# Designs tried in a protein design chat: VHH binders against C4-dicarboxylate transport sensor protein DctS (dctS). Part 27

Target 1, 216 residues: C4-dicarboxylate transport sensor protein DctS (dctS), of Rhodobacter capsulatus (Rhodopseudomonas capsulata) (p37739r437to652)
Amino acid sequence: TLAHELNQPLAAIASYAAGGLNLFDQPEPNLTMLRQAFEKMGAQARRAGLVIRRVQDFVKKRTPQLAALDLSEVLAEALSITAPVAREHRVKLASLIEGRIPGVQADRILIEQVLVNLIRNGVEAMAEGPRTGDDLTVRLARAGAAVTIEVMDRGPGISDAVAASLFDPFTSTKSEGMGMGLNICRSIVEMHHGSLSHGPRAGGGTVFTVTLPVPQ
Key: E = the ipSAE of ESMFold2; O = the ipSAE of ESMFold2 at other seeds; V2 = 0.75 times the mean of E and O plus 0.25 times the DockQ between their complexes.

## First folded at step 17 (VHH; framework vhh_gocatamig_d2)

Design w1 (from r4 with I58L; at its last look DockQ between E and O 0.26; V2 from the best seeds 0.00; counts 0 for: pae E 7.2 > 2)
Fold by ESMFold2, look of step 17:
Structure w1 (fold): chain B 216 residues (1-216), chain A 124 residues (1-124)
Amino acid sequence: as target 1 above (216 residues)
Amino acid sequence: EVQLVESGGGLVQPGGSLTLSCAASGFRFSSYALAWYRQAPGKKRELVAAIYSRGSTLYMDSVKGRFTISRDNAKNSVYLQMNSLRAEDTAVYYCARIEIEYSSGKWTVTFDYWGQGTLVTVSS
């Protein structure tokens, strides 16, 4: 997990260095783009330092204690914890539990933290940008040998703003002000042998999907 | 050790087709967005197509309708099907791993691994 979180910024440094060398080797190097490549490398080095500190502090605080866990109970508690901030921003929290959800082997406190963080991020996205509705829905379902937890918001989504960033890799950055954000949520889920992914919500907004394995 | 290996490039006549493949290893493939970029002689490297971890796609206007990006998470592979090829599609094509993250109202896109590239030449 720790190697995973460090390899991302280190690999980005290598990619910007390769791009910078390509620019440098041209007959008349574009100095503006070359400067941007160095700035991106510096930003990724600072990201690596933040990842090390946050992960080290988090793992010292709690060692995962896996036990049989009812995800519907954890979801209910996460919704209760986030209800005040959702009410403040006029966001309607909803849950949808599809069918019988088997138990998983997980640390209740760590999974609760993941759900609270994902719900809070969705509420804040809906509060701080354009939204296509007032509902944030968490869907809990079984998908074969796994359980999925989908946190679906109605915020700006991964649409025109994200598409524009994909066309100019030298202007994209990770926010250094996020603190205990989505990268730590991904680390917790991977410590549970699951995955955290994201994508557009049909009709606008974002879906964050946590997948956890089901014991046979 | 993160590795991206492109293959499938070659020489093709205008109007022809090629399929590019990118085999990935050393990371949890299903958690990342992947993209194809290309660099033509004397031109800047440009995005061709991207596919997000959950399967949503993005295409440049110049290739939309002719190229199809896809992924197979079981095989840790991403593909680019290129149809109706034109001379302007001649380039070195690169596979890239990217990270897309949303937090506190801000999207971030990080380009963190590239392959070595595969050459596609469209010529009579």
Scores: ipSAE 0.014, ipTM 0.438, lowest interface PAE 7.2, mean pLDDT 78
Fold by ESMFold2 at other seeds, look of step 17:
Structure w1 (fold): chain B 216 residues (1-216), chain A 124 residues (1-124)
Amino acid sequence: as target 1 above (216 residues)
Amino acid sequence: EVQLVESGGGLVQPGGSLTLSCAASGFRFSSYALAWYRQAPGKKRELVAAIYSRGSTLYMDSVKGRFTISRDNAKNSVYLQMNSLRAEDTAVYYCARIEIEYSSGKWTVTFDYWGQGTLVTVSS
């Protein structure tokens, strides 16, 4: 699972960091062992990066392989994968599953990646600025012939974060970053015949809504 | 291909009203924010109003209370209702699709597609 593959190197990094601090605090630190601790942390960070790149390469090359999918299970995995970064930033992850959620035709790997990216980006938004609360909530519900997945953070709202660019469109530039962006997530969702939308969260923050059709 | 087609401009007296329309095609309209911009002769194109995909709105100060932006996702259209028009509102009005990128907790906004514009003239 992606959760297992990411949590292993992250746990190892935490362990080597704790061990390195213990070595550093000795009266005469063993510099050879301290160097080894840093080298091991670097190796585990690289392992995490390889896992992420494998998923990104998979997404770039892949036509979605649709199969019956339980979105509740995918959400649970995405929450597990993002729990360490949420804890690091003191963000409380929560889910709200409203009623019976029908199966959808979807590629589990691609939809899981969308949810991981939306949750992680919301956690990071809450980490970098004023927030109206510490909770990030994912709501899963049926809306007629579709299922909706709402990722709701408490960071700065989209209008606060982008207003300057809206008022001066000729100085805007495209985002350059390491992870998957919103445009890639939108492309994945549209390949599943769904949509990805955004707007303010009641009480502050941003809501991203993934809408996926329910099979006939 | 993405298309944005404005209509509804024209000549109107001060204090009058107009409704601008922008018909969109070639993309999933309900997933995008849309905006109206205007450009008077010799001036930069400036934001008039924006509407996010979930329906919340943003206005420049000089039009707040006089202009209303709305969207109809069933018709793939965005509208600008302009009331209490003033001479300073004379401009070519453009519809724009807003491309928003969100990565690593940061937002970036770009404008990939603009309509052809529709002229609004407010004159006695």
Scores: ipSAE 0.072, ipTM 0.526, lowest interface PAE 6.0, mean pLDDT 83
ESMFold2 (binder alone), look of step 17: mean pLDDT 80; pTM 0.780

Design w2 (from u2 with K28R I58L; at its last fold request DockQ between E and O 0.41; V2 from the best seeds 0.00; counts 0 for: pae E 2.3 > 2)
Fold by ESMFold2, look of step 21:
Structure w2 (fold): chain B 216 residues (1-216), chain A 124 residues (1-124)
Amino acid sequence: as target 1 above (216 residues)
Amino acid sequence: EVQLVESGGGLVQPGGSLTLSCAASGFRFSSYALAWYRQAPGKKRELVAAIYSYGSTLYMDSVKGRFTISRDNAKNSVYLQMNSLRAEDTAVYYCARIEIERSSGKWTVTFDYWGQGTLVTVSS
């Protein structure tokens, strides 16, 4: 899983950072060993980047393997995977399953990765910017001939974040290498004949809505 | 293949009105923000109006109250209703799909898809 593959380099980075601080605090710091600690931290950060790149490459190349899928089970697994990063940032994860949710035809691996990505992005938005609360909620509901999955965070709203870029389009650049982005998630959802959209969350924050069709 | 086709431009007198249309194809229209930009001779391309996928709108100051952006998701179309036109509104008007991206908790915007433009001339 993405969480398992990332925990190893994160733990190593924490260890090298602690050791580096201890070396720095010695009366006569060994600068060679201090440099080595920084170099090892950089190597582990690069390893984490390779893990993310392998997941992105797998998702881009995979033909969806559709099967009957219980979205409540996939949501529970995605919440479990993201719980450590949410706890680290003091974000409270919640789910709301409204009514009877029919099965959908979907690739479990791909949909799980979409949910993990959307939840992690919401947690990171709440950690790195202003926020209007500590709860990130995922709502699962039926909407007519479709099922909706709403990932609702309390981070900065979209309208303020993009306004300056819209007024000056020629100073904006696409950031390559910023992990699994919204465009990749949208592509996965569209391969499942669904849609991914976003809008404001009531009371502040952003809602990302995944819509998947219910089979006839 | 993503395509954006503008239409509805022409010659109008000051104070007149025009409606521009942009027909979109090749993507899930309802999931994207759309915008109208314009470029007058010798000037930079500038935002006129934008409409988010969720319906909210944004306008440059000089067109507020005169121009209205709207979308019809059933027809995959974006419109710009232009009223009380002035000579300064003379430009080629472009329809654009706005790439709004979120990764690692951060919003970014990119502009990869533009139409060919439609000319609006405001002159007596």
Scores: ipSAE 0.593, ipTM 0.826, lowest interface PAE 1.4, mean pLDDT 85
Fold by ESMFold2 at other seeds, fold request of step 22:
Structure w2 (fold): chain B 216 residues (1-216), chain A 124 residues (1-124)
Amino acid sequence: as target 1 above (216 residues)
Amino acid sequence: EVQLVESGGGLVQPGGSLTLSCAASGFRFSSYALAWYRQAPGKKRELVAAIYSYGSTLYMDSVKGRFTISRDNAKNSVYLQMNSLRAEDTAVYYCARIEIERSSGKWTVTFDYWGQGTLVTVSS
């Protein structure tokens, strides 16, 4: 199982860390063995990363079942699914559908999962950090030969949140978890010949933008 | 395969200028932040400048006003223009790809690919 494949390298890392601490706490630490413990921990971290990349590659290689899709209906379903978590964190969900939105060729289930993940991620960002307001707005609009879906939250912006990690690259951390991450969402969108990007929201927060091509 | 190739290093006199380049391949360049780090002998690797996927920049204090980071998404390249160089700027300069993600509402940063480095020596 995936859980088992990840738990194995994590358990090994914990064992090498405990062994390394025991060596470090000796009066005359064996530096060669300490170095080996760090090297082994690094190798197991890379092994865990390979397992995660295999999941991402499997999703990327899966061919979506494309059909004509009304994105406004998918958005409504995604908002319905995420409404309970938004209420729990006192986030006001809103949508703005600008003009006539043409149909796109997409796998409804996969796109719904992307929207649910992006909305939930925004609600969680607003719940746990400084926020500039309580509204999360999803804007659906046509931009030339594409439709854009912008998920706009009021949580901490990217620059403020990550600057310290950029100055200290040896202490960066990855989030633990088996849920759908941003990289998997990007892979799904790219299988639909679109793109997923992010940037700052005017007035504070983050915008995640999904772009999907319009047929013709 | 992800590849980052630095170039443009060399010997330069104090007060001089130098432009470093980093050519990237094997990934969607426009989706990632890029940065220049440097490491002098016996010192820790330190951030010089970073540029986010959306174009905003960040600099270490000692290089503000002297160095400029830029990116060209069409050429999959990131650049570091270094002006008013000082002896203290002597180091191996590394290009880094920075994966910035948000999971469970928290921003995280991963340094998953580094270039091989290009040596900059500032000496008279």
Scores: ipSAE 0.437, ipTM 0.784, lowest interface PAE 2.2, mean pLDDT 85
ESMFold2, look of step 17: ipSAE 0.158; ipTM 0.519
ESMFold2 (binder alone), look of step 17: mean pLDDT 79; pTM 0.778
ESMFold2 at other seeds, look of step 17: ipSAE 0.397; ipTM 0.735
ESMFold2, look of step 18: ipSAE 0.585; ipTM 0.796
ESMFold2 (binder alone), look of step 18: mean pLDDT 79; pTM 0.779
ESMFold2 at other seeds, look of step 18: ipSAE 0.349; ipTM 0.610
ESMFold2, look of step 19: ipSAE 0.591; ipTM 0.817
ESMFold2 (binder alone), look of step 19: mean pLDDT 79; pTM 0.775
ESMFold2 at other seeds, look of step 19: ipSAE 0.362; ipTM 0.633
ESMFold2, look of step 20: ipSAE 0.454; ipTM 0.688
ESMFold2 (binder alone), look of step 20: mean pLDDT 79; pTM 0.781
ESMFold2 at other seeds, look of step 20: ipSAE 0.404; ipTM 0.699
ESMFold2 (binder alone), look of step 21: mean pLDDT 79; pTM 0.780
ESMFold2 at other seeds, look of step 21: ipSAE 0.013; ipTM 0.448
ESMFold2, fold request of step 22: ipSAE 0.420, 0.359, 0.383; ipTM 0.772, 0.760, 0.759
ESMFold2 (binder alone), fold request of step 22: mean pLDDT 79, 79, 79; pTM 0.780, 0.783, 0.784
ESMFold2 at other seeds, fold request of step 22: ipSAE 0.387, 0.340; ipTM 0.768, 0.750

Design w3 (from u4 with S53D; at its last look DockQ between E and O 0.66; V2 from the best seeds 0.00; counts 0 for: pae O 4.7 > 2)
Fold by ESMFold2, look of step 17:
Structure w3 (fold): chain B 216 residues (1-216), chain A 124 residues (1-124)
Amino acid sequence: as target 1 above (216 residues)
Amino acid sequence: EVQLVESGGGLVQPGGSLTLSCAASGFKFSSYALAWYRQAPGKKRELVAAIYDRGSTLYMDSVKGRFTISRDNAKNSVYLQMNSLRAEDTAVYYCARIEIERSSGKWTVTFDYWGQGTLVTVSS
């Protein structure tokens, strides 16, 4: 599973870091063994990076394979996949499924990746700075001819730095960060005839809203 | 091809009103934030107002209460209603598409497409 492939190198990094600290704390640390611990951590970090790039390349090039999909099942899997990173940053993952949710025509792999990316992105935003709470909630509901999925975090919203970019647009530069960004998620959702938007969360944070049509 | 076409500029007396329009094409309009910028002679281009894909708005302080930005996703259009116009509002007004991204928990903003501009002149 994607969770297993990512959690293995992360667990290995944590183990080598713990072992390296034990070596460092010895009265005369063995520098050769310390170097080996750092080399092994580096190798596992590169392995994790390759897994992420393979997922990004797969998603970017994939033609959607639409089928009837139960979004509650996909949400449960996305929460399972993101639980370790949420736990690491002391973020409480929650879900709220409001009423009966009809099936949608969607590619399970692509929609799961969208949810995983939005949840992980929110957890990381909550880890990076001030936050207004510890909960990240995913709400699943029907709105007429559509189903909405709202990923609600408590991290910084569009910040003063983003506002400063609006006031000086010619200095804005795209960064090349790790992971699958919002624009890739939006492209996937649009290939499903839906939309992805964002806005402020009441009480602080950001809501990312995925809307997918319900077959008539 | 992404296009942004501004219209509605003209000559107006101080205290008057104008409505600017920006017609967008070549992209899914409802998925993007849009903004109005202006450039007066001898000055740098500055933000006037922005409207996000879900409808939240931002205004520069000097126009707050006088200008209203709005969007009509069915018509792929963004508007700027300008009231109580002053001589200082004289400028070429530009429509811009705003790409907002969050990756690895970090927000970034880029401006990838601009209109050709529409001139607003406030003069007696």
Scores: ipSAE 0.299, ipTM 0.587, lowest interface PAE 2.7, mean pLDDT 84
Fold by ESMFold2 at other seeds, look of step 17:
Structure w3 (fold): chain B 216 residues (1-216), chain A 124 residues (1-124)
Amino acid sequence: as target 1 above (216 residues)
Amino acid sequence: EVQLVESGGGLVQPGGSLTLSCAASGFKFSSYALAWYRQAPGKKRELVAAIYDRGSTLYMDSVKGRFTISRDNAKNSVYLQMNSLRAEDTAVYYCARIEIERSSGKWTVTFDYWGQGTLVTVSS
């Protein structure tokens, strides 16, 4: 299980951290043992990273199994899954379903993961950076021959710092993240013949737009 | 396979106008930001203008009011209209695809594809 495989290195990290603090608080700390505790913590952190990478690779290589899918049900589940982390960071999750939403041909597992990832990323952006409000809203609507899903957060947009990176492209580095980035989410959506885009949210923040075709 | 092909460069008199175009293929064009960069001999490549997937734009100070970036998602193309050209605008102009990522709540920018460049020379 993924949870078990991640909990094991996390538990080891907690154990080595507790042991390291005990060593640090001694009148004459054994520096060799303290170094070993830090080294073992680092190794377990890298192990956890490899477990997460394996999950990302599995999701990326999955062939979508398309079936008629009710996006309102998938959205409700994604909101339920992300509610604890949103509460932890005092982010208010909301949904807005505009009118009648036709079914789409999609792989429920993959689309649910995209929504969870976009919502979780928005919550984390609001927790770790400046925010223009406490609400993250997901809007579900029909736009002609497509359904749109907008994940709207109040975290930093493509800020002045990101714009400054545009001025100096050769000092930019690729992101080093453990979670599913926009690249993987975009790939999943494109395998469903849709698109993923982003832009500024009116009133501050970022909107991510997933567009999925309505079958004819 | 991602391709970016610039065209429209050439020799132009000071005060003249020129339109650069960049034809893109091999990716979903409407999902990406695009930019024009330029490099004069012996200088670092610098941003000229960028256009985001939602249409907002950004310009370097020295070209504001003279240059206009635009995109046509139906033709998978991005354009740079250059007016009131000066000798200092002489450079090789490059089209770039900009990947803007957010992972673990943090934004990053990646420049993964560049065109071959098109030369613009402003002289009498």
Scores: ipSAE 0.127, ipTM 0.480, lowest interface PAE 4.7, mean pLDDT 82
ESMFold2 (binder alone), look of step 17: mean pLDDT 79; pTM 0.786

Design w4 (from r4 with S53D I58L; at its last look DockQ between E and O 0.63; V2 from the best seeds 0.00; counts 0 for: pae O 5.8 > 2)
Fold by ESMFold2 at other seeds, look of step 17:
Structure w4 (fold): chain B 216 residues (1-216), chain A 124 residues (1-124)
Amino acid sequence: as target 1 above (216 residues)
Amino acid sequence: EVQLVESGGGLVQPGGSLTLSCAASGFRFSSYALAWYRQAPGKKRELVAAIYDRGSTLYMDSVKGRFTISRDNAKNSVYLQMNSLRAEDTAVYYCARIEIEYSSGKWTVTFDYWGQGTLVTVSS
């Protein structure tokens, strides 16, 4: 899974960082061992980067392989994958599963990536600007003939800068980032016959809503 | 292939009305924001009005109260009702699909598809 492939290098980085700090705090630090700790952290960071790139390339080329899927399990995995970045930015991850959630027909790998991307974007929004609280909550519920997944952050939300970009269309540029953007996530959800929308969160922030159909 | 085809342009007297339409194909229309832009001779292309996938709207100040943007998801069409037309409304009007992106905690807006345009001339 993506969690296993990313958690391994991230756990190794944490271990080398702890060992490096212990070496640094000695009265006469061994500089050779400190250098080795830094080199090993760098190697694990590069390994994590390769894992992310391989998954991104796989997602771009993949035709969805639909099967019965328990969204609660996928959500738990996505929260596990994003927990390190949430801790780094002092964001509290939470989930709320409301009632019985029927299975959906979905590609586990693709839906996991959508959830990871939405959660990471929410954590980064809360890190980059004013925030109205420290909690990012994912709510999973049934809404009639569909299941909804709501990723709710407490970042600054959509600013007037989006409206300003609409007024000046030829000066906007797309920034390149390491993760999947919202529009790739929307494409994946649409390949599953669902929808992805967004709106304001009560009390500040943004809600991203994934809707997936329940089979008859 | 994504296509946006504008129609409804023409010559109209000041104070008159005109309805532009934009027929869309090749994408899931209901999932996108759409906009009308215009470009007068020697001027930059400027926003006239936008309509989001959930139906909220945005207008440039000079057309507010005179122009109305609307969409019909069943017909894959977006419309611009233009009332009380003025000489300064003379321009080529373009339909655009708006890509709003959210990445690394930031919102960006790009314009990935434009129509060919339809000319509106307001003169005596």
Scores: ipSAE 0.089, ipTM 0.571, lowest interface PAE 5.8, mean pLDDT 82
Fold by ESMFold2, look of step 17:
Structure w4 (fold): chain B 216 residues (1-216), chain A 124 residues (1-124)
Amino acid sequence: as target 1 above (216 residues)
Amino acid sequence: EVQLVESGGGLVQPGGSLTLSCAASGFRFSSYALAWYRQAPGKKRELVAAIYDRGSTLYMDSVKGRFTISRDNAKNSVYLQMNSLRAEDTAVYYCARIEIEYSSGKWTVTFDYWGQGTLVTVSS
């Protein structure tokens, strides 16, 4: 499974980090073993990166294969896939399913990757900066002729630094990461005749909203 | 190919009005923020106004209340309505495409495409 493929290298990294810290805290740390622990962590990080890149390459070139899809099952899988990275950063993943959620016409692989990317991005935002809480919640609900999926984090929202970059256009930089990015996720959702939007979360953080139509 | 084509510049008297337009092509227009920048002789290029992909706007202080930025996603166009023009508004005005992205837990901004510029001269 995708969860298994990603959880294995992440669990290995956690194990090598714990072992490395134990070695570092000894009265006379064995530097050879400590170096080996760091080397093994790096190798597992590269392995995880290759798995993610392979899936991203597949998703970028895929024509959607629409079929009846139970979004609650896809959400459960996305939460399972992201659980190890959330635990590593002390983020509590939660879901809230409001009422009965009708099936939608969607490509399971593509929608799963959108949810995984949105959740992972939220976890990473909560890990890298100030945060207003430890919970990331995904809310699944029906809104008339559509189903909404809200990914709500507690990280920093769009900062004044984005606005400041507009006033000084020659100082901005773009980092490359492991995620697919918001604009790729938006493209996937639009290929499903839906929308992806974002806005502030009450009390701090960001809400990303995926809206998918219910067939009639 | 990504293209930004500006028009509407010219010579106007102080107190006059101009509307600049920027026709965009070669990309998904609704996914990007658009902005107008200007550069007067001997000065650094400065933001005039920006409009985000969701429609909210940002203005430099000196143009607030006089200039209005707007976008028409159906026509892939962004506009700058300039009223009550002053001599200090004389500059080359540039349309810019701005990518705002969220990846790896980080918001980033990329300035990847600029128009050719259109000259606005405010003089008697």
Scores: ipSAE 0.123, ipTM 0.565, lowest interface PAE 5.4, mean pLDDT 83
ESMFold2 (binder alone), look of step 17: mean pLDDT 80; pTM 0.785

Design w5 (from r4 with I58M; at its last look DockQ between E and O 0.46; V2 from the best seeds 0.00; counts 0 for: pae E 5.7 > 2)
Fold by ESMFold2, look of step 17:
Structure w5 (fold): chain B 216 residues (1-216), chain A 124 residues (1-124)
Amino acid sequence: as target 1 above (216 residues)
Amino acid sequence: EVQLVESGGGLVQPGGSLTLSCAASGFRFSSYALAWYRQAPGKKRELVAAIYSRGSTMYMDSVKGRFTISRDNAKNSVYLQMNSLRAEDTAVYYCARIEIEYSSGKWTVTFDYWGQGTLVTVSS
């Protein structure tokens, strides 16, 4: 549910705040640990903001507010937001920015939401199943009249079990209360006149590719 | 508005061939998996074949080797080439858009749009 998705970051904020207050009460508080507590609170507040914006977009049928956007800045922020969950699952986040990336017309908040969701889902796939490595890499490159963002994980990929579910169209497994699946990400990308696709990663895992047009 | 329009059905002899077409509009065709389903009279609808956004295919065992699914992203179209047709293949054939979701570390398959169908009759 939405309530379930918001309760997690709120509980985390409360925990980090309590820990921070305990550090203040020590005779010689460790200021490095105190700073880390505040940084973790900030990350959870940003996560809650992304959940709330999904509700706003769903209720309002939001049209993207397009502006010139540097995708490398958005990628850096998405990696920062997802770093705690990657660390919890011992996933190494990396980025590859290939060549000169032109600006795109995009809604910064919505594209950040897409990247955070794709990275988080890749990290969780690597945590739950066999993995072929510990790296999740996001590659940013130009492809002709478009820019591509590839989120590449080392998880199990599309298993034979998932493919077999297509023979039973009324049998699927989906966790309740998510609201943040690939269909939401695809809708956001398509509102930007782009596309979202997927395929195998060379050497194992899955690649999700976001394609956004370069302005004419 | 999402629209899927099937065509190419008809009456054919056992052992014959047909090609079904599905024209799609109203969505980013290249981003979705597509499938053919069929429903025989008095029977439940069943998956026949699927094709993923990047071109991988999957078939029901009873049609494997006889049917071929393909897509043309430039024409927003999905095709089903049916060879060696049998009486049991008689059905209304539907084109469908499949949503393959990866959420919270799990893959799921959902089905959300269907066409009106095209009738295939295989009889002597």
Scores: ipSAE 0.097, ipTM 0.507, lowest interface PAE 5.7, mean pLDDT 79
Fold by ESMFold2 at other seeds, look of step 17:
Structure w5 (fold): chain B 216 residues (1-216), chain A 124 residues (1-124)
Amino acid sequence: as target 1 above (216 residues)
Amino acid sequence: EVQLVESGGGLVQPGGSLTLSCAASGFRFSSYALAWYRQAPGKKRELVAAIYSRGSTMYMDSVKGRFTISRDNAKNSVYLQMNSLRAEDTAVYYCARIEIEYSSGKWTVTFDYWGQGTLVTVSS
């Protein structure tokens, strides 16, 4: 997956930051080595920026390569990829596959990226604020001529987090975009003739719903 | 080409009712939150009501119980039913598509697209 390519420079930044702190905490810090640690962190930050731009460019330019796809396998891979960040924030990842899920015509790489992004964002939302539980659940089900994938967190939710900002949109500013935001995920899903929706979850939290058509 | 076209404004007496409509085109309507904002002369634009893509709603306190926002995804339309109108409701009403960004576990709301507005005048 392309997620591994992004994790490499981030891990390097964390390593150089740890090394820099060790140098800083010495009785007589070697300033030349400390400067080198900062320079290496800067280089890795620029590398991460290039990887992010390549992922964004790849997604925008790629025509989906549709093939028969088992969504349950893609979900299992996405949960595996996001498990470390979930453990870091004490979030329990769960899945619920309801009934028989027909295959869909989809690009595995692009759909996996959507699921990973939605799960990671849900985990981070649960880490940042009050939450109604510790589990993030992904539900896979058939709804008529479509399959739905619901990523359900127990965090503060859209209405809790953004209510004041909705009252005056001229004072809100978009935070810097890192990784894949909802607009890119929506574009990928629409390239598959599906939809991505979001909204408050009953009882608190947020539900992201990916809907993909079933052939026939 | 995103387009939002408001209609239904007009002159109405205090206590009266109006229904505003907003016809949307150029985007996947069912995937976006929509809102009504209003601007009285000399005042800043303010939220009136919002409806999320999955249908839940929010309202400013001064219109709760009097105004109802709704959407019809089959018609790509958002409505604002305004009852018990008051003089302070006089404003140009705008339909807006709200760009809701969710990244790094944080929600932000940014200006995206606005209609040209429809005037509501509440006068004796």
Scores: ipSAE 0.369, ipTM 0.692, lowest interface PAE 3.4, mean pLDDT 82
ESMFold2 (binder alone), look of step 17: mean pLDDT 80; pTM 0.783

